# VH-VL binders against q96il0: the designs that were tried, part 144

Target 1, 167 residues: q96il0
Amino acid sequence: APERGAERRDTAPSGVSRFCPPRKSCHDWIGPPDKYSNLRPVHFYIPENESPLEQKLRKLRQETQEWNQQFWANQNLTFSKEKEEFIHSRLKTKGLGLRTESGQKATLNAEEMADFYKEFLSKNFQKHMYYNRDWYKRNFAITFFMGKVALERIWNKLKQKQKKRSN
Key: E = the ipSAE of ESMFold2; O = the ipSAE of OpenDDE; V2 = 0.75 times the mean of E and O plus 0.25 times the DockQ between their complexes.

## First folded at step 5 (VH-VL)

Design mh4g (framework fv_ebronucimab; at its last look DockQ between E and O 0.01; V2 from the best seeds 0.00; counts 0 for: pae E 17.5 > 2, placed apart)
Fold by OpenDDE, look of step 6:
Structure mh4g (fold): chain C 167 residues (1-167), chain A 120 residues (1-120), chain B 111 residues (1-111)
Amino acid sequence: as target 1 above (167 residues)
Amino acid sequence: EVQLVESGGGLVQPGRSLRLSCAASGFTFSEYAMNWVRQAPGKGLEWVSYISGDSGDTSYADSVQGRFTISRDNGKNSLYLQMNSLRAEDTALYFCAKGTEYSRYGFDYWGQGTMVTVSS
Amino acid sequence: QSELTQPRSVSGSPGQSVTISCTGTSSDVGGYKYVSWYQQHPGKAPKLLISRVSNRPSGVPDRFSGSKSGNTASLTISGLQAEDEADYYCSSYTSKSTYVVFGTGTDVTVL
C-alpha cells in the first residue's frame, strides 16, 4: 500500500508578530495588522491588583483574539491558495501562459473571477456560519463578564467609601 | 501514454456535411485546449479550429468560418469537427492536435489524421 | 491569411549544422514572442520539436535548438543526421485571440 504522503497542511505559521508594547504602559495596545490574518492584535494590560474576575475576562478576551487570528490566518491562506490554483487551472484550460507576452503575470477577467468567488463562498458557507455563531457566543460571554467586572468595581468603591466614613 | 485517434473521414460530394471525431486518452482531456489542423495532399499544415478545455472559447480559420463547428465532450474524452458546405479545397488529412499547457504556443501531441476527400 | 515565410529547402551533409528561418511578413504575426517548430516525416503526423521559441520538450534531442531575433525565428539542427530528413514547419499565433498560423514549410535534405 503506497504510503499516502501526508499532505503537509501548510498551517499558517503561528508567528503572530508579537508587537511588544512599551513595558511601562498601563493601557491596552493595538498592534499593526497581522500579515496573515490582517487583524490588529490587542495587547491586554495586566493590572498589579487584578481581581480573579478581571483575570477571567482578560483571558477570555485573549483566547477569543487568538481564535480570531488563527481562523482568519487560515482562511486567508486557503483563499490565496485556492485562488491561485483556480487562476492557473483556468489559464491552462484556455491555453494561456502564466505570463503575458510582456512578461506580466497573466490574470483572469472580473467575470471569471466572480465565478471563483461564488464557488469559494458556497464551499465555505458552513464554515463561515459556524464562525459567526461562535463569534457571537464568545462576544456575549465577554460582554457578560464585562458587566460582572463593572459591578465588582462599583461594589469595591462603595466599600472603600464606607470604611473612610467609619474612620 | 497520450493517444489521439481521428475518425469520420471519407469521400463526400461538394455541399455535403461530414463529422470528424477524435478520441483522446492518456491525459486529463478537460484540462487542455484542442485543435484541428489539416494538410492538403502535398501541401503544408493549415490550422483549422481551436476549442478551450471548458468549451468556453472557440476560434476558426477564415477559410472555414461559418461552415465548420468545433465541439468537445469531456465526459467521453472526444473532440468533434462538424463540417458543413464542404468544398473541394477542404480535401485534406485532418489532424487532431492537443494543446500544451499553453496551447497557443504549440501542439505537443498529434493524431495520425483522418482523410477527407471532397469530390464530385 | 497571415503566413510565416520559410525557405523552401535546406540541405546539409551529415554532421553539419543547418538553420531554418521563419519570418513573419504580416503585421499579425511579426511581433509575437512565441514560435513553435514541428518535424514531419513523409506519411507521418507532425512532431513538436520546439515550443515558445526555444523550449525543447522531453525526448527531443539537444541538437535541435530554437532562437528568435526580431521578426525572424530560427531552428538550428546541429550534427545533422540522416533521420533528420523531413519537412519542418514553424508556427505562431496572430493578433486574433487564438488564431494559429503555420510557416510555408522547409524540406530538409541530408546529402
Scores: ipSAE 0.213, ipTM 0.693, lowest interface PAE 2.1, mean pLDDT 88
Fold by ESMFold2, look of step 6:
Structure mh4g (fold): chain C 167 residues (1-167), chain A 120 residues (1-120), chain B 111 residues (1-111)
Amino acid sequence: as target 1 above (167 residues)
Amino acid sequence: EVQLVESGGGLVQPGRSLRLSCAASGFTFSEYAMNWVRQAPGKGLEWVSYISGDSGDTSYADSVQGRFTISRDNGKNSLYLQMNSLRAEDTALYFCAKGTEYSRYGFDYWGQGTMVTVSS
Amino acid sequence: QSELTQPRSVSGSPGQSVTISCTGTSSDVGGYKYVSWYQQHPGKAPKLLISRVSNRPSGVPDRFSGSKSGNTASLTISGLQAEDEADYYCSSYTSKSTYVVFGTGTDVTVL
């Protein structure tokens, strides 16, 4: 939704509206990519008057992010370890050392590495299938609670209008 | 209400195997991740292993990787730890611990533990 | 496998406040990661004391509170009582090859 915050909330100091935290952040924000997962974490804003339903939604989103971060961190680590093992095995088969003459790690060309990438995807097929299933389940739950929060907010606005009109 | 009862501990020689069990009750077992956590005599807590509710995801501490296998039987509400190639360093009290709805939120229920002693 | 650093012991008189630190890295304690705290009396199983950095499960007294700043989580016990004499552990997950890590443990002594 657009700039409701442009209304200047300071017009009613004594009848105080809820303001954002002193840190000036009243929004979720996206951090830099995590070194291990390569995913950008969301840092969720926690409003002071968060309803139980809004809290449930936020917790669900936080848990989903944690699950996703953990999955890709583990996959990246496994990928790196198995890639190195594959390279070592193929260099050994070719009769080559693990280091070049300059002392750098020896590696395989892209054509040679294609077998590794295919094998890695194949070995992890079941894991990725369960990841996709869980991703859809989590997104369905999040969407469901987003709808419930939207209805709650509409109803709260109606209650506030009713209270003001009685004044 | 929630109860976790470990069993299967005992005295065993190095290199041998032992199987721990944990009987769960008072909750829908299949919906929660389960863990093993151990504590050597006079020392701190060490996480050992994790298994998801559907058994689709397992993980192990580096110290036990390749030697221990966690499993569960959701039909019997039971958690297991198969411990192979036991070492003196595995001597500890082994706890069965229940995860919350979200495993990163911690372990909300613990058993009393079963003692495993590995000595020559 | 890394472990979270806690002071070996902390002491206080009844009614005082004590604080236990739990120091890790951005890979286990920092950022979006959740930290849990456990209390363990001698000869007994650990009990979950704090979840998600600062949440108190039902039945945990208000005198226990948790917080986090940077890569350090803290457990504060206000109004220290004799029954609070126990070992305390923090825990979190890590994004490396280790799934869950505990702190080194802190022995709280009530003088």
Scores: ipSAE 0.000, ipTM 0.485, lowest interface PAE 17.5, mean pLDDT 79
Fold by ESMFold2-Fast, scan of step 5:
Structure mh4g (fold): chain C 167 residues (1-167), chain A 120 residues (1-120), chain B 111 residues (1-111)
Amino acid sequence: as target 1 above (167 residues)
Amino acid sequence: EVQLVESGGGLVQPGRSLRLSCAASGFTFSEYAMNWVRQAPGKGLEWVSYISGDSGDTSYADSVQGRFTISRDNGKNSLYLQMNSLRAEDTALYFCAKGTEYSRYGFDYWGQGTMVTVSS
Amino acid sequence: QSELTQPRSVSGSPGQSVTISCTGTSSDVGGYKYVSWYQQHPGKAPKLLISRVSNRPSGVPDRFSGSKSGNTASLTISGLQAEDEADYYCSSYTSKSTYVVFGTGTDVTVL
């Protein structure tokens, strides 16, 4: 049925592209910081003749990035929520409003905020310890596969060079 | 076709040891993380242990840490679980489970399990 | 380890839809897109139904669907059939221990 409901926002993706020379592979593109995680996303370039090993490395890096972004988005939201709850609670205890005379958000001094930061860090110590453990394990795996890809590329160049000499 | 076949289960007395094996076929074994998951009779699933494809990383549930050791032999397409100091509460069907391509936290293929009974 | 909370049982008639909830915290279900669902028939090994909240593996019927809102993930079975009578388990990554945590399990009965 032809109905004129909501407008469709069906625009083909048009992003800023990185210049890629004809004789060299294009590189990965690094974007602006994500609103929630505050991490810069990497948009991975897929080579025309990507090997299975190169594909495995790329997918591992993409999955690690997704995990990392999800962790920090969640952590930053939790921090912001608990920080605001702490500030509101303390301002209420002091008999103060949530806004200053200038209309800005009321806040606590550095000494009072130190109590919040100390409690937050202590509460989240185990969570951050496990994050760091998993982060290092993931980066070890990525480094290992980067080495394998490097060796594959060296081997392939040697094969190509030998074939040219044998022609 | 992916196949996982567990073996080595049986009846053992408390305090004894048992070694489980899992034979894998139908995929490039060394490229995937492997897991052991157990299920006590009439109870739910409990994750037991993880090993990365290169054996560089292992993890254990708190209930088995220090008693169980996960290992693999990529040349033989085999996964192992060495279980020491067995307790009655370790009684369960033990499943071998293959990790998904990109995450150790999802299991796309499971074996049929091998039963371990710890009783006097 | 704390398990994810699922209802003990859910029942429906053939052709109806049933939904199973899986409730955790912001450190597992609420914080990550790594929720999986497994189907287990009596005497059989679990089978992966859904991965990454809503991704359906090849061979799984489209009447199985997954979603997530806040700290709760849901598995919906539409067009309920007799063969859907089974136990269903959710699982999630958890940042508290970097382990997989399973749900308590739900028995689906087709009346």
Scores: ipSAE 0.289, ipTM 0.726, lowest interface PAE 4.7, mean pLDDT 84
ESMFold2 (binder alone), look of step 6: mean pLDDT 90; pTM 0.934

Design mh4h (framework fv_ebronucimab)
Fold by ESMFold2-Fast, scan of step 5:
Structure mh4h (fold): chain C 167 residues (1-167), chain A 120 residues (1-120), chain B 111 residues (1-111)
Amino acid sequence: as target 1 above (167 residues)
Amino acid sequence: EVQLVESGGGLVQPGRSLRLSCAASGFTFSEYAMNWVRQAPGKGLEWVSYISGDSGDTSYADSVQGRFTISRDNGKNSLYLQMNSLRAEDTALYFCAKDKEYGNWSFDYWGQGTMVTVSS
Amino acid sequence: QSELTQPRSVSGSPGQSVTISCTGTSSDVGGYKYVSWYQQHPGKAPKLLISRVSNRPSGVPDRFSGSKSGNTASLTISGLQAEDEADYYCSSYTSKSTYVVFGTGTDVTVL
């Protein structure tokens, strides 16, 4: 069993760039949003009596989280870069500078930005489709293993009850 | 490649202070707890101090409690040990050690150590 | 500042098997499944060999295995090789004041 006196912390403050679970904590911990992916990481607690099946489930969840983090970090970076390039290109075509006279970033109106969003979505359609396919596959696998773990826990409890009644 | 490099050790007189540093690279420093572990010449390993990744939790061996202070600077990927009121029995090679992962209470990477000698 | 008890030395011949014991109390080895083993060659830093009683990190040969019974954890080195000549330390989670407690260490000699 986990140590009774262990400190518990469920939520990190907003604005913290990194998260580390506290000493001797016995709970999963949810960190602040990652700077690049904007997703909250989960640090999974490893139970004292973790079975091989439970370990496989935990590692599958950790691997899926890392895959998801990497995808969105890369996608967000690509979006930001291409958006900036599009704005600069359009401003150059209009004969406008990259900055206003006040030194602020020059912007395009919503109608002009619609062209960029349409192009970006079309360009990345196949990539997002494969992401969604893999996301569903990974979640199906996780759900399947969650079911197996649940059945294992039920079976182990039944075995323990039988052993206690026979002694 | 994970690397931990200790520095700051040396010869110091009893009652004086010394500050050890550990430079970390090859992993996201702020996501892992860090430890100091020492080894007296010809003797075994002794855990000295712990600090969580966010510096919110620290812990010390009874032998150093009140004299040593562990700290970190995540922006510099650096771990520190401030050692006050040094005694002859503090003479040891001091290792910087990284926690493996939450729930393991094990150290997956160690530095080569920095020697602290407390002698008159 | 109690430490876990290990034999001072163990010796074996190449190809044989040796076992190192690590004995504690119900507050550490006996109470929890958080035992680690470290290998230390002369003049070098310790290397994590086993965590959580029997889990091997990537890169550690399968001839190293860990187990636990009651208050005693054991490290078994099968197919002993000359490079295994080193000091071995166990460690455990403890419910007491320290974060972890280390063993007294065992010197393994390959004859």
Scores: ipSAE 0.013, ipTM 0.587, lowest interface PAE 8.7, mean pLDDT 84

Design mh4i (framework fv_ebronucimab)
Fold by ESMFold2-Fast, scan of step 5:
Structure mh4i (fold): chain C 167 residues (1-167), chain A 120 residues (1-120), chain B 111 residues (1-111)
Amino acid sequence: as target 1 above (167 residues)
Amino acid sequence: EVQLVESGGGLVQPGRSLRLSCAASGFTFSEYAMNWVRQAPGKGLEWVSYISGDSGDTSYADSVQGRFTISRDNGKNSLYLQMNSLRAEDTALYFCAKDLSYGRYTFDYWGQGTMVTVSS
Amino acid sequence: QSELTQPRSVSGSPGQSVTISCTGTSSDVGGYKYVSWYQQHPGKAPKLLISRVSNRPSGVPDRFSGSKSGNTASLTISGLQAEDEADYYCSSYTSKSTYVVFGTGTDVTVL
């Protein structure tokens, strides 16, 4: 059966997803960067004997990845759109065309772009603050569940040793 | 032991094309992303191009976008760089480099490089 | 694209410590933990020294250490030896739609 949980970044004319882990994989698989977020998605391996606690950890990591991908896809699209609008506006104010004599896109130097970056960062300050707060909370929760899974594995190993000694 | 061996470099005139190859051994080629990195004589390193293990994703430096094409043949453990519309500024030693793991942005093994000289 | 800034050269005597800086922006070195360092001897391919700011691959002596503060990453070579004479390059992930960006390189000279 096809592996569940594979993320779709793009679809070919044949209807096949561009992000699909190798068949018969027995470990986590990292895919190519998403077109919009520029982040690499992770497909998590699901072992046949996955405990409920391990499932909760995996689900939390998957949900965090999806949240992170959505945030950055939206942020990058907004940045790109506003950057182009700013450049066009400044070139128009200078009385310059959108293309150079060689046919390349006309650009602004780093100093001229400083105003855009300052305004963009200021405008999105609250959004980035909430992102960082939530990112921290999610990673704390993941670390907490990783600790629980580690303790469960140690406990199971100790129980196995005791079972061998009991007779 | 991981080995990467580049070939295909040489002297070529501006505006012409050249195809570089990289033969890989010692690891499961299809499971790792591959890169081309170049170094002009006496200059620093410049990342050129990236291809994922399944060829599903590629990326290029702005300086080569639209002129170079990265590809791979996993059945032959080979990486390629098709270089079109070559310019004098493309003169460099071209290295094949293996990603440490998917998405780590680190190159753990490099080939010896193949020299490309673009001149009349 | 824009390169990360490194000093052109650094020199020291055997047994001394030298530090190489690698300065970028919040879109690369300052924003992410994907900083690597490479050593290149004349006529040779680069060799990975440090990944993810401070991780040493197996076979790299603990004399080599990496760190990062703000927009600047640093490579420190303690107990400098003759074989450490080489060019050193930093690299970082960049959010500007390129895969990685390299530093300008630093020539380390050992007397």
Scores: ipSAE 0.000, ipTM 0.454, lowest interface PAE 20.4, mean pLDDT 79

Design mh4j (framework fv_ebronucimab)
Fold by ESMFold2-Fast, scan of step 5:
Structure mh4j (fold): chain C 167 residues (1-167), chain A 119 residues (1-119), chain B 111 residues (1-111)
Amino acid sequence: as target 1 above (167 residues)
Amino acid sequence: EVQLVESGGGLVQPGRSLRLSCAASGFTFSEYAMNWVRQAPGKGLEWVSYISGDSGDTSYADSVQGRFTISRDNGKNSLYLQMNSLRAEDTALYFCAKEHPYTGKFDYWGQGTMVTVSS
Amino acid sequence: QSELTQPRSVSGSPGQSVTISCTGTSSDVGGYKYVSWYQQHPGKAPKLLISRVSNRPSGVPDRFSGSKSGNTASLTISGLQAEDEADYYCSSYTSKSTYVVFGTGTDVTVL
């Protein structure tokens, strides 16, 4: 059972569900899979002495996660809706009912569904290309800022060694 | 710089309601948990209520559970405490406090707003 | 709710060291590394002095130090100065509920 604060209660401005880490957490926390995107959100730990550069990196990672969650939530919804319409259309064309005698949803076989998958992939090819492009751009930016944060931390350690004020 | 300014306190009769507000500035409000802490005249600090940055988690002291409701409006950088069925023992200076998430570390406090519950 | 136990008052002379204890149980001070200390001057809001047992925020003199052993946390003020005269409160995260518990408070007097 999820902790009281870890349940899906609120939605981010982008329309994706939000989850809270446990009160005693002092590190990044991974939430349960989102209902729509089927991705696990990460709630990023905020260090007590977070530098402006560390804050920029964290916000970039948070924004990238929200963008990624929203993309897949929308994609999955679109896929589900179009799949259901395709099945309905094909069953009507064959003169079949939408439900079997057992009350189960009537489905198409794998060969028939291959037509839908091919059409869906072709229709969404450009959208997926833009997603991949933005995904790489975002990860490049994150890696760049991770490098900057690492250099900042190394520089600060070197400064402290030189000053020799530590007891 | 970080600033927290409480308002809404005053003299109120037992059994009545009062709503406190806390206006925040100088930090990304939605990323930090917020707390209400009270201090009766001449007494020590007592934790009252907690709300997470995304409002997904709230907690209350046993003495106020069922009577007080904490809420926030991240678009307005504001924290609220709705106090119902007020009792004489709720008389206190009410502080708004910023918490580093899930640590109980209250790094910034407002100056407080006085709530007096008396006939 | 049970408060963490602190001495009512502690006194010292300028330049001396004083230590304030904060005693709880295994469900709060003994069980967690989330002990904070706050300084409150008369008529002012509390100010964070120490977090996570021993961490000092920027601007707090290194005269203030914190430690913990078992169910007792301690705040030590070395080189006591007149401006250190104030009320001091400890606090801890607790497992009894998702809340923070404060200590009873200690009045520090500089002679």
Scores: ipSAE 0.000, ipTM 0.559, lowest interface PAE 11.6, mean pLDDT 82

Design mh5 (framework fv_ebronucimab)
Fold by ESMFold2-Fast, scan of step 5:
Structure mh5 (fold): chain C 167 residues (1-167), chain A 120 residues (1-120), chain B 111 residues (1-111)
Amino acid sequence: as target 1 above (167 residues)
Amino acid sequence: EVQLVESGGGLVQPGRSLRLSCAASGFTFNTYGMNWVRQAPGKGLEWVSFISYDSGSTSYADSVQGRFTISRDNGKNSLYLQMNSLRAEDTALYFCAKDTEYGRWSFDYWGQGTMVTVSS
Amino acid sequence: QSELTQPRSVSGSPGQSVTISCTGTSSNIGSGYRVHWYQQHPGKAPKLLISANNKRPSGVPDRFSGSKSGNTASLTISGLQAEDEADYYCQSYDSSLHGYVFGTGTDVTVL
């Protein structure tokens, strides 16, 4: 059967454009916060002429992002679970139900929650220290490779200028 | 490695006082509630007292209320139990026990205990 | 009673399953407070075996399981082994006592 010809449509469903890089993007794109980690994911632009060094930098940044997202998704899940358990335990200690008379979720006041926040932060102190240590190591490595990439690009520009001198 | 080491137990006459100590290591002591639990020879476990991580909250079993005082020194990673007006029925092995989670509902680590014998 | 009620003893042969009950009142287990289980070998300190009704701490074999319904909690030991011979205690919180309450203890014998 005869075909009428191909037609390209560059359309995205409602809302999808906020989660996907724009078509024909020439820059890194930052998405909305992830549901679990609450961190904005970066979708890295890959140039057609990406050097091995640029690829190494991009892979390092991608791996660091994935590590960071996994850490905070787990931490936020742990926080939410322990917060819920703390609230339920305190409400039971007070002889209160989990719901108000209006059917709303029962909550503790700021003074009562201060105990939980302090204990959570203190309990996770060493975990956060190791996270910060690794975060600084990763950022140092990224900065180092960014410097190398910058030097590579300067060198390439100097080569182009030399090439234009036709003696 | 979490360790709790009790000390201060011994033979004491009725009406006298003893102070028990518990030395903690291997965890961030100042972030957890602590407890004393006792066990009379050949009998079951009986919870004695609780103290919150910041010493802001304490509680006691009815059998020891007004006679025992729980305290802690976070700078020394140490828990204490001051036992006054001791009775024969206070004779027991006294365990130091660490809270598992914020709710103060279970104990994930225990010491080996220190024996308190109240007898004439 | 101020204590949670457990059977004095249960016995089984290697490879079989045994279940220990823990019965409370409306001021503790009946009010929805969680039940925890401890294992104590002769001359040793108790060890946390089951937390929050049915959660196993790291290092506890999956042969140990917990459940809770109404005023009663249960500890089940499947594939019973010689090293499971010990005393077992349940523990909860009691709102009327404003403190923790332990079970009367159960001696498990492996025949």
Scores: ipSAE 0.000, ipTM 0.443, lowest interface PAE 22.1, mean pLDDT 79

Design mh5a (framework fv_ebronucimab)
Fold by ESMFold2-Fast, scan of step 5:
Structure mh5a (fold): chain C 167 residues (1-167), chain A 120 residues (1-120), chain B 111 residues (1-111)
Amino acid sequence: as target 1 above (167 residues)
Amino acid sequence: EVQLVESGGGLVQPGRSLRLSCAASGFTFNTYGMNWVRQAPGKGLEWVSFISYDSGSTSYADSVQGRFTISRDNGKNSLYLQMNSLRAEDTALYFCAKDTEYGKWSFDYWGQGTMVTVSS
Amino acid sequence: QSELTQPRSVSGSPGQSVTISCTGTSSNIGSGYRVHWYQQHPGKAPKLLISANNKRPSGVPDRFSGSKSGNTASLTISGLQAEDEADYYCQSYDSSLHGYVFGTGTDVTVL
């Protein structure tokens, strides 16, 4: 009986499988949100005869995705850690335990959390400004290379059309 | 050509103060974070302090917190480290280091360093 | 305490491959913070050798490569040459220190 569940788990979880395109897909596919960054990764399709320019664009997009995933994984982890530390410290100061009698995590109300949010946003202001600057730089580069790849593909199609006409 | 030139190092007695300077050129200084990194003779690299591009954020290694103050003057393309209550353990070559593009948190350019010796 | 751990020394003969490990904790490498590598020749400033785990700056030979898995990053030098004799440092960011952290450093000797 339990072997059916083990078999399904060994091949792929059903939730993950719905984000996998059929084999031999000619398109990129989007995965589930990353555990840490909460962003959906893109798995890039690699053409059989990928040009050097297409490879450069794909690697730039992959690198930008890794950079973006890394930034938000770090931000989300830092936020969660500092939030828990703040809550723990405030509850300790009040002489309260970390858990309620029902076993739920003890929490602070919105007004009590205001100081934490203000401090976190202030501390991370420059970090987010630099992130936005680099995000725009990366997207400009990607857009530029996407344009170059588009021109290359148009040229290749024109070459094929002329060859067919020669017959 | 990116250049970072440190100055202000020297011999100083324990408990006294010293101010280090770093002159930057060849890049848009006011858009990058800056750091001080030190290396004691025969030992490894130790990060000392960071300052954001607009001086709005600073951070310090625990070993220097409360004694050292990092600052910058974007109009002069200069970075500073005010070192107070110096200890023998602060003896090191002090490097000025430029942050790479944000998101990488690495140091792409370094100065040659200025030597600080704290001795009686 | 929050220093990244590297072997003190690594040695090899010309043409061989050597690997330097850099082990961190959950507050730095284990949290997904990227690892960078620096090469320092005696009497000189460090030079950025590998950025963001595995990226080579322009001018760095392809025989230098980096990788990361879990709490450990590695620098591999293939085709070892005499000029590779230097100290190598890994570096990351530590969320508990709210600052940068360096490795203990590895002295590479070419026999």
Scores: ipSAE 0.000, ipTM 0.461, lowest interface PAE 17.5, mean pLDDT 79

